# Ledger of designs, part 38: VHH binders against Riboflavin biosynthesis protein PYRD, chloroplastic (PYRD)

Target 1, 366 residues: Riboflavin biosynthesis protein PYRD, chloroplastic (PYRD), of Zea mays (Maize) (b6trh4)
Amino acid sequence: PRLAAGALSGRCQAQAAGDLDDAHYMRRCVELARKAAGHTSPNPMVGCVIVRDGRVVGEGFHPKAGQPHAEVFALRDAGNLAENATAYVSLEPCNHYGRTPPCTEALINAKVKEVVVGMTDPNPIVASKGIEKLQGAGISVRVGVEEALCRKLNEAYIHRMLTGKAFATLRATLSMNGIITNQIGKGADQSGGYYSQLMKEYDGVIISSDLAKMSALPLSREAGTNQPLCIIIAQGESSRLHIPSLSQEHASRAIVLADSPVTVEPAGVEVAVFRQIDLESILQLLAQRGLCSVLVDFREAGESFASLLNDFQEDKLVQKVVVEVLPFWLASDGLSNLAFGGSQSFPLKNLELRDVNGSVLLEGYV
Below, E stands for the ipSAE of ESMFold2; O stands for the ipSAE of ESMFold2 at other seeds; V2 stands for 0.75 times the mean of E and O plus 0.25 times the DockQ between their complexes.

## First folded at step 16 (VHH; framework vhh_5j56_2)

Design y6 (from x1 with S34Y; at its last look DockQ between E and O 0.81; V2 from the best seeds 0.00; counts 0 for: pae O 7.6 > 2)
Fold by ESMFold2 at other seeds, look of step 16:
Structure y6 (fold): chain B 366 residues (1-366), chain A 127 residues (1-127)
Amino acid sequence: as target 1 above (366 residues)
Amino acid sequence: QVQLVESGGGLVQPGGSLRLSCVASGSEGFTFSYYAIGWFRQAPGKEREGLSSIYSSGDSSTYYSDSVKGRFTISRDNAKNTVYLQMNSLKPEDTAVYYCAAGIYYEDMYSFPWDYWGQGTQVTVSS
């Protein structure tokens, strides 16, 4: 007699299960890559997992610029078990020769059976060239597994590589009735708080000179963090700027961008003087210095700092906004507009929200 | 620190050829041979497209997108701080503003960030 449901589901079930296994291993690559968060710039975060007979036999991630790629660590971990295995990698293996062989050659020499790639190389000139090299050597390649996740992981790296400018996020805090405030939510700057996490995730933070004079410079309280470079905008500033929270020992953690000569205390803080300071020139300068990402922390802003943002909606200047809404209602003279700058209205894309210790954190893309 | 200037654009008939040049300059300490150079193009209303790159003078250091492979040739002259793009068998779809870009290359980079860009040169392929 015929079995009813079993016959129809067998073929579909086997194929569907295989697809879910790929997603699982690629998500592991992203988890591994995130272990290097805050440490790889200007390089991307990359993870690699070697799987043989349904078991992980090797893992690796790229720990920081100047160290081997993720595939090298994963292949070393797998040893001879890499032969006839499947290699999962969050970013297309490199195929450029220098003093070291490319990762495509390492995978070929290890005799892997398959390579599964999360995303192709974001450099459009070399995209798919690593894949082509592997295929030419008889290795099966699948592409695009968890691609959105892999791209999100390295959105700042991709942006810098394609535009030559740092990825910029605008952060502001609002009251419930839409008034911009200089305070951040309770606990946000402590270990585990969203602000502390942001300071770990960004290579630099742009602040006003007023904030630098009045408050401790932004920092992360996450363990093992490389602190962001503090970029202090001294537009229209007097001839002297005192940064009380910065010791001379740590002067290299800050740079002052000024529109006229300024003497900074403590000594040893770099000062760069420009005829005109605008957001585009800042983003380009920071990329040239090896920063992939910057946070514009809109606090203690005077008119000159606020004017920096008048044109932020111009193509490719700001990619992301992070708005914290505090559970407070502040005094107002009546109805007012939420905004700083902006000549056009536009919807934010991919809006996300979460509750953070009684406040709401909103994130969206320009 | 680095400035790039393109030249050699213009109007050409389908099937014709053009040679673009990208001349690099920088402050003292600038060393052209440390930079990968790439060519990109952008037509009005279209996304920017990567075409070709070169990080040294050897054949193994050149890359071409599929849209131009076999028709375009990239080369560099480090003595003149110049990269060339020879464009043959031009088609109307090659009409765009062409940009050169530069990024520092070192052996353990994952890819070349294109941190420096020229102002572009117009190429128009039309009868």
Scores: ipSAE 0.013, ipTM 0.509, lowest interface PAE 7.6, mean pLDDT 83
Fold by ESMFold2, look of step 16:
Order: C-alpha cells, then structure tokens, then sequence
Structure y6 (fold): chain B 366 residues (1-366), chain A 127 residues (1-127)
C-alpha cells in the first residue's frame, strides 16, 4: 500500500517518503507522456524522469512515431547528471537492437543506479527481458509503480498488442428521456470541448456514409493535433459518394469501406470493397494500418450502420462506451432505444461522469 | 495484406524434434525484413502462449519464453521470407496448435504489435 503525501521526519519516515516519491515521479512520467496524446501511434505514449539527490535532472517523452524513445530524451537532458541517478519510466525499456542501441544499453552506458518501471512490456514474448538486462548489468530495478495508471495511459496500445485489433469506443448522444439524437452538445466540438478532445485522442473515427454526406467530417479543434482517420462505412450505397467537407488535398484523411463498388468524390480517397462488412474485420484492418484506437461515432445511423454493433459485447469488439445526455426532453412517436446490443445484458465497469456545458457525459468499460 | 503460412506440424514421440516453418508473403511493396516474426501456441481450453520471436538475422534479435528456452531455437531466412522454429526435446505438454505472427519492425518501436497471424499447424506429442 501507499502512504499519503506529507512531510515526515526521522529515518523510518524517510523510507515512507521514498515510496511517495516513486509514485510522484511515475505520475510525472505519465503527465509527460500525455503531451504526445494523438501523436505516437502505432507507438505507445511513454515518459521518463531522471532523479538525482531528490532532484529532477532530466526528463523526456516520446513525441511521435519516427522519433527517439522517452529514455533517450531524458538521458540527453540529464547529461552527466544521469550517473548514479534513478530513472523512472512508464514502460519497460526496450531491449532490441537497430541502428541505435536499445534503451537498456543507453541506461547502462549512462551508469544509472536504478530504474523504476511503471509497467512491463505488454508483448508476452519480450516481457521482462529489458528488466533482466538491466539487472544483469548491476542496476537495481523496481517494477509496478503506478502500474494501473501506466496501463490506462496505453490501454489502446495494449489492446492492439494482445488482440491484433484496434481498441474501440462507442459514442452516442441521448436526450434526457433516452432518445438517440444526431445532435451533440453545444460547444462539444469546439476547442476545449469533449468531442474535440476525443478527436485528438483517437487514431480513427468510424462514421456512417450519411453523416459524411450531410456534415463536416469529425475533427479536433485542439491546437497542434493530428486529425483522426475518418473511416466511412458505405453499406447499400449507390455507385457514387460525395464527401462535401473533404478537399482533394486532404483525401488521405478518409477511407471508405463499402459493400459494393463506389466512386468517391473527391478523387484520391481510398476505397476498400468487402462482400461483408463487419466490425471485427474493420478493427483488425485498422490495427494492421497502425491504428491503436477508434471511436464509433453513432450519429446518422440507420439500421445498416447499427447492425455493425449487434454483437459488440458478445464478441468483445467494443471496450469502452461514452454517452452524452443532453438536457432536453425529446418528443417521440413511441419508445426508443439503441437496438444493437445483442442478446445479453451486462454491467458497465468503472463508470465515470462529468458535467459538460449543461450536459452529462458518462463513460464506462464493457 | 501480409499472409503467413505455417507448416511442419505433425505427430511426434516424446523426446523427439520437429521444425516448423512460417512463410510470409504480401501485397505490392511487401518487404519481409521489416517484420518481426513470433511463434505462439494454444492448447484446447488454454490461453494463447507466446514462445519465441526474432526481429533480425542476428542472435541478439531473438527472444524465448521460459517454457521453451534451451529447447526451441528460432531463426530466419530473409531470402526465403521464412522463419523457422526448431523444437527439440518435445514433451506431451508441448501439444498445441502453433501459430506464426508478424509485427512491423521499425527503429523507434517499443514492441512488436502482432497484427498478422497464420492459420496454425497442429503439433501432437504422444507415444
């Protein structure tokens, strides 16, 4: 167990303060890693903090795929002060060779005294091999500090690593009386709004062709973000699909998955044709293209689009649900529900809620 | 799309040996050397187990689980787009379907996402 924060005196208290310091520095690693949210796929978000004599002497994070690991930046930042220091890292240091030495060798060469690891490598074949390499070089290693936090940070990456499929979140908006609506909350898609932030955090967004024809494609309005890949599901579509909000210059921001040949405007939008479109195949394809996470944005959804979700819990295709409840009562001709939830009832886990500009946002795990 | 085909499975007596092959192919532009290859197995009613992986031709690019270390050897031949698993000193508990998986390898990666899987080959160790 962990101790509460606070100043303690004496040698026994110094040991308890040391445990609090570990958690503090690991949480800093997670904070650093989050600076790269939306930029690292197919790589995880990773942070590293180097501490010497109770003082941070170097820090770094992995900023995007194609750039050095967090440990490299943190060691460069610390310079010679890394010698005899403690390195905190949110993910087990890599132990594979390329044109540059692995991060285990970099830590060994910097002569760090000890390494504190948030979580082991999720790949079961290589798990603990980086830790073993460090220990074999005489470096003290502690594992599992803030492990739950480190795993949550990279839950999509871990899911892709273990299943070969992208992590999927279902998003829907309901009126207060439980009627699904295509409207999202006021301001949600503006900078700082929850929808804009979701678009920053997810590698892709799955939408219906009806949404693509009638509205601007989902995007983040957060500064400096990579936009998600828009995956447009065209079931029973005519031979033509026009995406008015997409310019030819940005055609690579969308892909159309269709059940029959379709010509897409603008030119240059990738089209993939399947005899049968199902969510499992979509999630596998997206993982193979380097996406770790996708949001299923349930708007303008007819029965065909909704059918993708018929077995989502039974087949473990969706891991997370985000429901926005709008503060109005919608008139209806009868009872409404999301009729795509399979044959089994199930509880959501780890339910969280917050107020978002007069609406309620509910999040939970399947 | 990357395709993986396992071969070399079969029935063998305890203490015997088998050599599994994993042959990779792909669409236009496929380059086998960009991929790490891993071997996994799954017995009926059991969870899938990772056994070994290799991401380049050098010995330092290989990993082994504790359950097979010292008995199994992984190797690759990039000219043939093939990875081998030499299995020695086989035991009845090695009985399973063996799968080959591929994950893209690039310099800045943290680990190998096993995005491509073969259909599997049965290995049975029985007298």
Amino acid sequence: as target 1 above (366 residues)
Amino acid sequence: QVQLVESGGGLVQPGGSLRLSCVASGSEGFTFSYYAIGWFRQAPGKEREGLSSIYSSGDSSTYYSDSVKGRFTISRDNAKNTVYLQMNSLKPEDTAVYYCAAGIYYEDMYSFPWDYWGQGTQVTVSS
Scores: ipSAE 0.169, ipTM 0.621, lowest interface PAE 5.3, mean pLDDT 85
ESMFold2 (binder alone), look of step 16: mean pLDDT 80; pTM 0.816

## First folded at step 17 (VHH; framework vhh_5j56_2)

Design z1 (from y1 with Y110W; at its last look DockQ between E and O 0.01; V2 from the best seeds 0.00; counts 0 for: pae O 23.3 > 2, unsure alone 62.9 < 65, placed apart)
Fold by ESMFold2 at other seeds, look of step 17:
Structure z1 (fold): chain B 366 residues (1-366), chain A 127 residues (1-127)
Amino acid sequence: as target 1 above (366 residues)
Amino acid sequence: QVQLVESGGGLVQPGGSLRLSCVASGSEGFTFSSYAIGWFRQAPGKEREGLSSIYSSGDSSTYYSDSVKGRFTISRDNAKNTVYLQMNSLKPEDTAVYYCAAGIYYEDLWSFPWDYWGQGTQVTVSS
């Protein structure tokens, strides 16, 4: 029993048990949704759990764009038991015709008694319309259960919908004494490693042209993964750029953003030319091409590439920072080499940390 | 960025000796002593093989493959940003292009990603 938690607070035991049940089912929705990580963009990740008489009678998640939403799978799983059940869903049910039929109609036709929503949809096309449709059909709707967890699940989707720009994360590797290194930690790029998982979770990865010329392009080693688009920044480049690790068969996995016309090998790699390259224009272009999330992989960064990040806090162009700290103390000629720069100091928010194969991975929000 | 330049290759008779040098340079704040340096070779039509490595400048640990152990000696001079490979008792099968590579020491030579490479120097042992 959960009486110890209730006994340590002034909360009513019946209310505490009810709150835990709702939170439990919503956390299950989030678990289900995560099964589609890396596969749903530009759609959000969504999970749904159908509960009747204290029992889960159906479950589902949205597996990828163009497939049914989580509610449809959960209702199919529940069958006739969905009638008079409570449907838990991590994101407001859609009420528009896109690639799939509206989920609100499916819930109404199944005659569910109540819908519990983790968060409203920030997408301006669907905002509140799903909740209103359900209420208009006589279904009780509650909103906000495990809202912070549901919001974190879809932070890139939310950012894209609110700003029109891709969610950007800056990744760097440091020594214990704060010196930037171009190596990632041992095993980080292997299956199960944090770098491999980042490549699965982000729609695109921004790298320097020096990295592209010198090493294999970033990719995920997770099974069944959609690989991120590699965005190669070519500032001050000669008229030719050779990407030795990229075959012509896979030319569509990369795009080159250049400040002048450049011929890329292999053939078939898209080139976009800007008069002047800046991070805001990059993020707008990538969002217009359907990317909701982008990782800036700070490796082999010359002065031109580093300058994209001089004031990354201003205009809120980068939302998240991921720093890997290697268990080494590196020698240095002086203090000016201890970290990459910027014009302002600011605290990171919501810091999280974990051990990754003998290194420390730090995450925080700008 | 780190740049590596090999030198000291050439033609030598079997049983002879040759000393290779790998000079490193880098951007402002480059610290050579923070890098492990390895020597590799590649003969025409063969896979590249690792020969020897010397890890960071603390208690500098050395590693030698079985093919060169006892004949080759690796050393480093951090004041000159240089690693040497002294090659003694050379055999015709030692004929190859020799490369140096650099990376942050994390584990042993073959599981360690070597991100920086020199362009190589030719060693030819006549028979």
Scores: ipSAE 0.000, ipTM 0.097, lowest interface PAE 23.3, mean pLDDT 80
Fold by ESMFold2, look of step 17:
Structure z1 (fold): chain B 366 residues (1-366), chain A 127 residues (1-127)
Amino acid sequence: as target 1 above (366 residues)
Amino acid sequence: QVQLVESGGGLVQPGGSLRLSCVASGSEGFTFSSYAIGWFRQAPGKEREGLSSIYSSGDSSTYYSDSVKGRFTISRDNAKNTVYLQMNSLKPEDTAVYYCAAGIYYEDLWSFPWDYWGQGTQVTVSS
């Protein structure tokens, strides 16, 4: 029995059942893609769902760089049922040749009827080529389903492709009266906590040498995670730096960027020396090393570390800000001790918030 | 190792035209024809946007974003190490800093960072 039309909400009254089905399957693509979070860099996260007669007959995602793309796995899963099916994919199928034929050819050879794309590839050297290839083969293509969700999924990839630079996020913790604190919320660094999840999402984490000397290096406690490269900024450091929480076995998980030569304990930690350390130079070096995403973890920061972030909005070197606000009021010896933010005010875009174990986590874009 | 220099920006009336140039130079052994060239722009308060690209094989390997398709034309003169962007029917929304970038396509890795960027040239469309 049908519900009375007048009893449904405005959202339920929409007569776009096909559009809602598209959104449902595309959100599934995003869900599948996220299974590879932390594993695909420098490649984007991509999911694919093959649907026939209202049923999912195949699913796939791109598990890591060097492995087949999502479409290949989904087509293998669907087998012969892919013929005359609709393929949903979160990012425009590739149309370039490598060790295997492009995904556009795989979709064409499987004789899919239609392809629904979450977003085109924003890189102008490849953009629209996949869509044009599919259309030229007689396949119907629709674009833009859940596009905002698909773009957010790959914001670091998009930024890397459009600018040549790593996507950078600033993380800080504040008291309710706006004072930067070195603490993080209780449980934030445990499995399931926001800090642990952030460490999973970033290729690298930038910290001060003071944090490295005083605390355990940042890591994710999510199962199966590739750990971020820990980038330790040593400004004015003496000739020796000891990192107590880092074993020699894991020396490759850290690099020290210094303004003078230093000997690091444990042995085997790479040291790079700059004539001047500034955020732009750091981000350029990290991009050159293939990092697509970097988190600046503002804890145990001295004046020198804080100065890296001066005018970060003017240089557009940081794209996103993540701030945890703790439920306490800190004593202060002045009007403000925020050491960065420059001389220009500006609104953050697309602000989101959530409650995390009694504190508030804020996220916004520069 | 590679330097890109944009020129040709300036103030233009709505409906007008401008031609941007991107001139490349490099150290010994530099071969301009091996690079794809892309044009990008960034308006105040906006994210950088990819506009057009041309691969080493000339006009047959061009791309245009929907925002500029039909109005902008990219072309390449390898003898002069130069890429052009002819911009017609300009609108106030085209006001931005325009950048050229150079990169080599990495077919097996998907990843092809634009290795080199120019400093940008300002285009302003207003009466």
Scores: ipSAE 0.103, ipTM 0.635, lowest interface PAE 6.3, mean pLDDT 82
ESMFold2 (binder alone), look of step 17: mean pLDDT 79; pTM 0.807

Design z2 (from y1 with G58S D59E S60G S61Y; at its last look DockQ between E and O 0.64; V2 from the best seeds 0.00; counts 0 for: pae E 10.7 > 2, grease 25.1 > 24.2)
Fold by ESMFold2 at other seeds, look of step 17:
Structure z2 (fold): chain B 366 residues (1-366), chain A 127 residues (1-127)
Amino acid sequence: as target 1 above (366 residues)
Amino acid sequence: QVQLVESGGGLVQPGGSLRLSCVASGSEGFTFSSYAIGWFRQAPGKEREGLSSIYSSSEGYTYYSDSVKGRFTISRDNAKNTVYLQMNSLKPEDTAVYYCAAGIYYEDLYSFPWDYWGQGTQVTVSS
C-alpha cells in the first residue's frame, strides 16, 4: 500500500501518487466534455467520471443544453457501483432546484464517498454552493484538480458569465509579407482542416455582407456539427441584400445587423437595425441570445467592417487571435498593416503555432 | 429588458468610505426581486473582477470575494429596486470603474448569466 513505509516519506509518496491519479481522471472528464464541443451553449462543456477501487465504473458528459448534466449520465452508467465511489467532475456540481433535483442531490443519493472538482462555478451567486451542499452531507470534496485545463475548456463560458459578452476570436489570413488576404489555406475548410474545426467550436461567426453576397456562408465539414450562427454586418447597404447560398428553409442560420432598413433574400432572415453598429453591442446581443463564443472572420472586409475592430484590445472586445500565414509573397506598393487596432500596441500571451498543410497557424491571447 | 444605473462614485481619500447605488428598472412584467445583483469592478489594464452579489431569496444570501470581505457590505431594498455597496477602508488599489449586473435564474441552465449590466461609476481613491 502507498502508506506502508515511513511516516512522512510514506505520506508524501501516497499524496503524490493520489495527485497523479486525480489528474488522470480529471483529464478524462475533459476528454469526455469535448465530445459535446459546439453543442452545449449557453451551457458549459462538462464531463464526469465515477471511480471505485481504482477502476472507472461510470462516465458521462453533458451533450446539449436542455439535456441532463454530466453527473446524471455518469451516475446512470455506474449504477449501484457509485456507492462509496469517487466522482470526478470538471465543473462544480449544480445545486439548483427545478424540473429535476440538482446534481448535488443526485450525488448525495448515490452515496458517493468523495467528489473531486476541476473548477468552481464562475458565477459569483452560485460559486461554492454545490461544494458546500456536498460537504454538509458528509461527502469529502477536493477542488482545483487540473483547474487550468478545466478553465481553458470553458474559457468562452467563463468570459460570458463574468462580462455579459460573447468571447471573441479574431481570425485573419496574411501573406508571408504581411498582406491581408481573402484566401484561406489549402484544405483548411475541408473536414479535419483548422477552419472547419473552428466552425464546429464557435457558436457564431461574424462576416461582412460582401462575403455573404460573394461566397457560401461559413460552415463546418465535421460530422454531426451544429453549424454556427452567421452574423452578417451590413453597413451602408442598398435596400436589398441577397444571400445566394442560403435557402429559405435555413433562414435561421443567419442574422443581418444593418445600419438602415434592408430587405433580405431569402425571406425569414432576421434583420436588426442599429443607428451605429459597434462590436461591443454585437457581443452583448449575442450573449443574450445564448452564444458564448464568436469568430470574427476578417475576409472581404471593407473599411466599415474593419472599423468594428478599432482599439479592440483597449476595449477588451477580443480575447484571442488566430492568424493564418500563407506561403506566398504578395505584390505591394510598400509596407502595410491590418486595417484595425490603430493606436494599440501590446504583446500576445501564450503564443502557439503549428503547421497546417503548408501554412502556419498562429494563436495567442490578447 | 432590464436597465441598471449606478451612482455614488467619486474621489475619496485612502481609508475613506463610499456608498454605491444600483437602481434597476425594466419593461412590462419586470420583477426586481427575481434578480440577483452583483457588483464588479475594472481597473485600467486589468480584467473585470467580481466583488459581491446578493441573491433574490428572502434569506438575503450574499457573496463577497476575498479582496473585499470585511470592508464592503452589499444590501438590497426591493421596494426601491435598489442594491447598495457600502465600501469602507478604501485603498488606492480600489480605484476602478464599478459596475452592477443582474442575473435571473433559468432552471434549465448550469448557471444564470450576468446578462444585464450598468454603464459603471468611477471610484478614485487618492490623496
Scores: ipSAE 0.013, ipTM 0.383, lowest interface PAE 8.2, mean pLDDT 83
Fold by ESMFold2, look of step 17:
Structure z2 (fold): chain B 366 residues (1-366), chain A 127 residues (1-127)
Amino acid sequence: as target 1 above (366 residues)
Amino acid sequence: QVQLVESGGGLVQPGGSLRLSCVASGSEGFTFSSYAIGWFRQAPGKEREGLSSIYSSSEGYTYYSDSVKGRFTISRDNAKNTVYLQMNSLKPEDTAVYYCAAGIYYEDLYSFPWDYWGQGTQVTVSS
């Protein structure tokens, strides 16, 4: 039932209903944006929905870097129905000239009545400029609808823009009693599973050379995915490294980072040699190569790979942790380090959990 | 391949001023004018904060965070490969290590990354 706001206040109820509709349309923008997951780096994922008289009349998303922005596709889809409509967009419309006129001008020329923005652009040189342009043209602008969702969608883009470094996530699997295991949960790597979806979302994945020698390289099984660059850490490796799951045709999907010269099979896999391999140096190299997001997949790890993660919280090298807890208790021979850690304690922020086919997936921020 | 060196930090009383400099250098073919330059700061135990940035194309592309808008001024001398941050009306809350960062601005990109960082210069504002 409608809660009373007072005898003379009808606007309170109308505003509350409008806020719920705003959230619905902005969530659709995020859903559209996700269609380009794995394709837009270094650009963010952006969606746009045009609404007139309570109905969606146009939709669009940004499909790849260098192609039109989401607003352009949504306005094309809406055609003449964009006039006096409300445009929902997950990220502040651009206001700079590139190969095409800015999205602010496209929205103004379409004569939209209102623009609802999920988040302002984190890039310092563009922040608020799109909003100001729209307001100056007489368009009503609301900001911050589903902002947390929009920011989470593009957390790697935001981190890259603010720090110049790639966003890094650490992933591990534990038994219920805290023992690191190399097995991931049932179905996690199949289409629709969390691991497959995770591989779609990251520009690169860092693994041990032991994993590369003994198992299939990580990949997404989602349709149409650009696969992540596989970064293989080869510390103390012999002069030869064989990657049996990688064909020569796909050699460019992997790079080997080694502490000494190594010949890789198949031919064509890039090898970079470091005097000292540490996580900071790896992340700096990957950022320089244009990667905005990197996942460290802690599986088949020997002592040298594990040492990369000692004190990973220092200098903000890792932003996010994803831990899968499997539903079994492993035998242990007494006191042991049941989970890896560092030299200091710290709380994780914004903890989330969900069940994934009988396992628990935990997510938190450093 | 790009090196950034900050200078001009120090101890100052509240209400005082400092001018920070960021001098850039690079390998053969280095073109300073193709880089955006940003200033950041980090106080102990705090997250790094973006303060100001400048791009050297047509006028009007400077940015200031709300925490420094009106007090700090960024400027650029491309002939000297230098960016300045003039900091006025300093407060104890401005105490931090100040960093200069550079990123190549690509006209066709949706964004540009901050790929190169200086070592930082300490600014201390004390009563």
Scores: ipSAE 0.000, ipTM 0.282, lowest interface PAE 10.7, mean pLDDT 82
ESMFold2 (binder alone), look of step 17: mean pLDDT 80; pTM 0.821

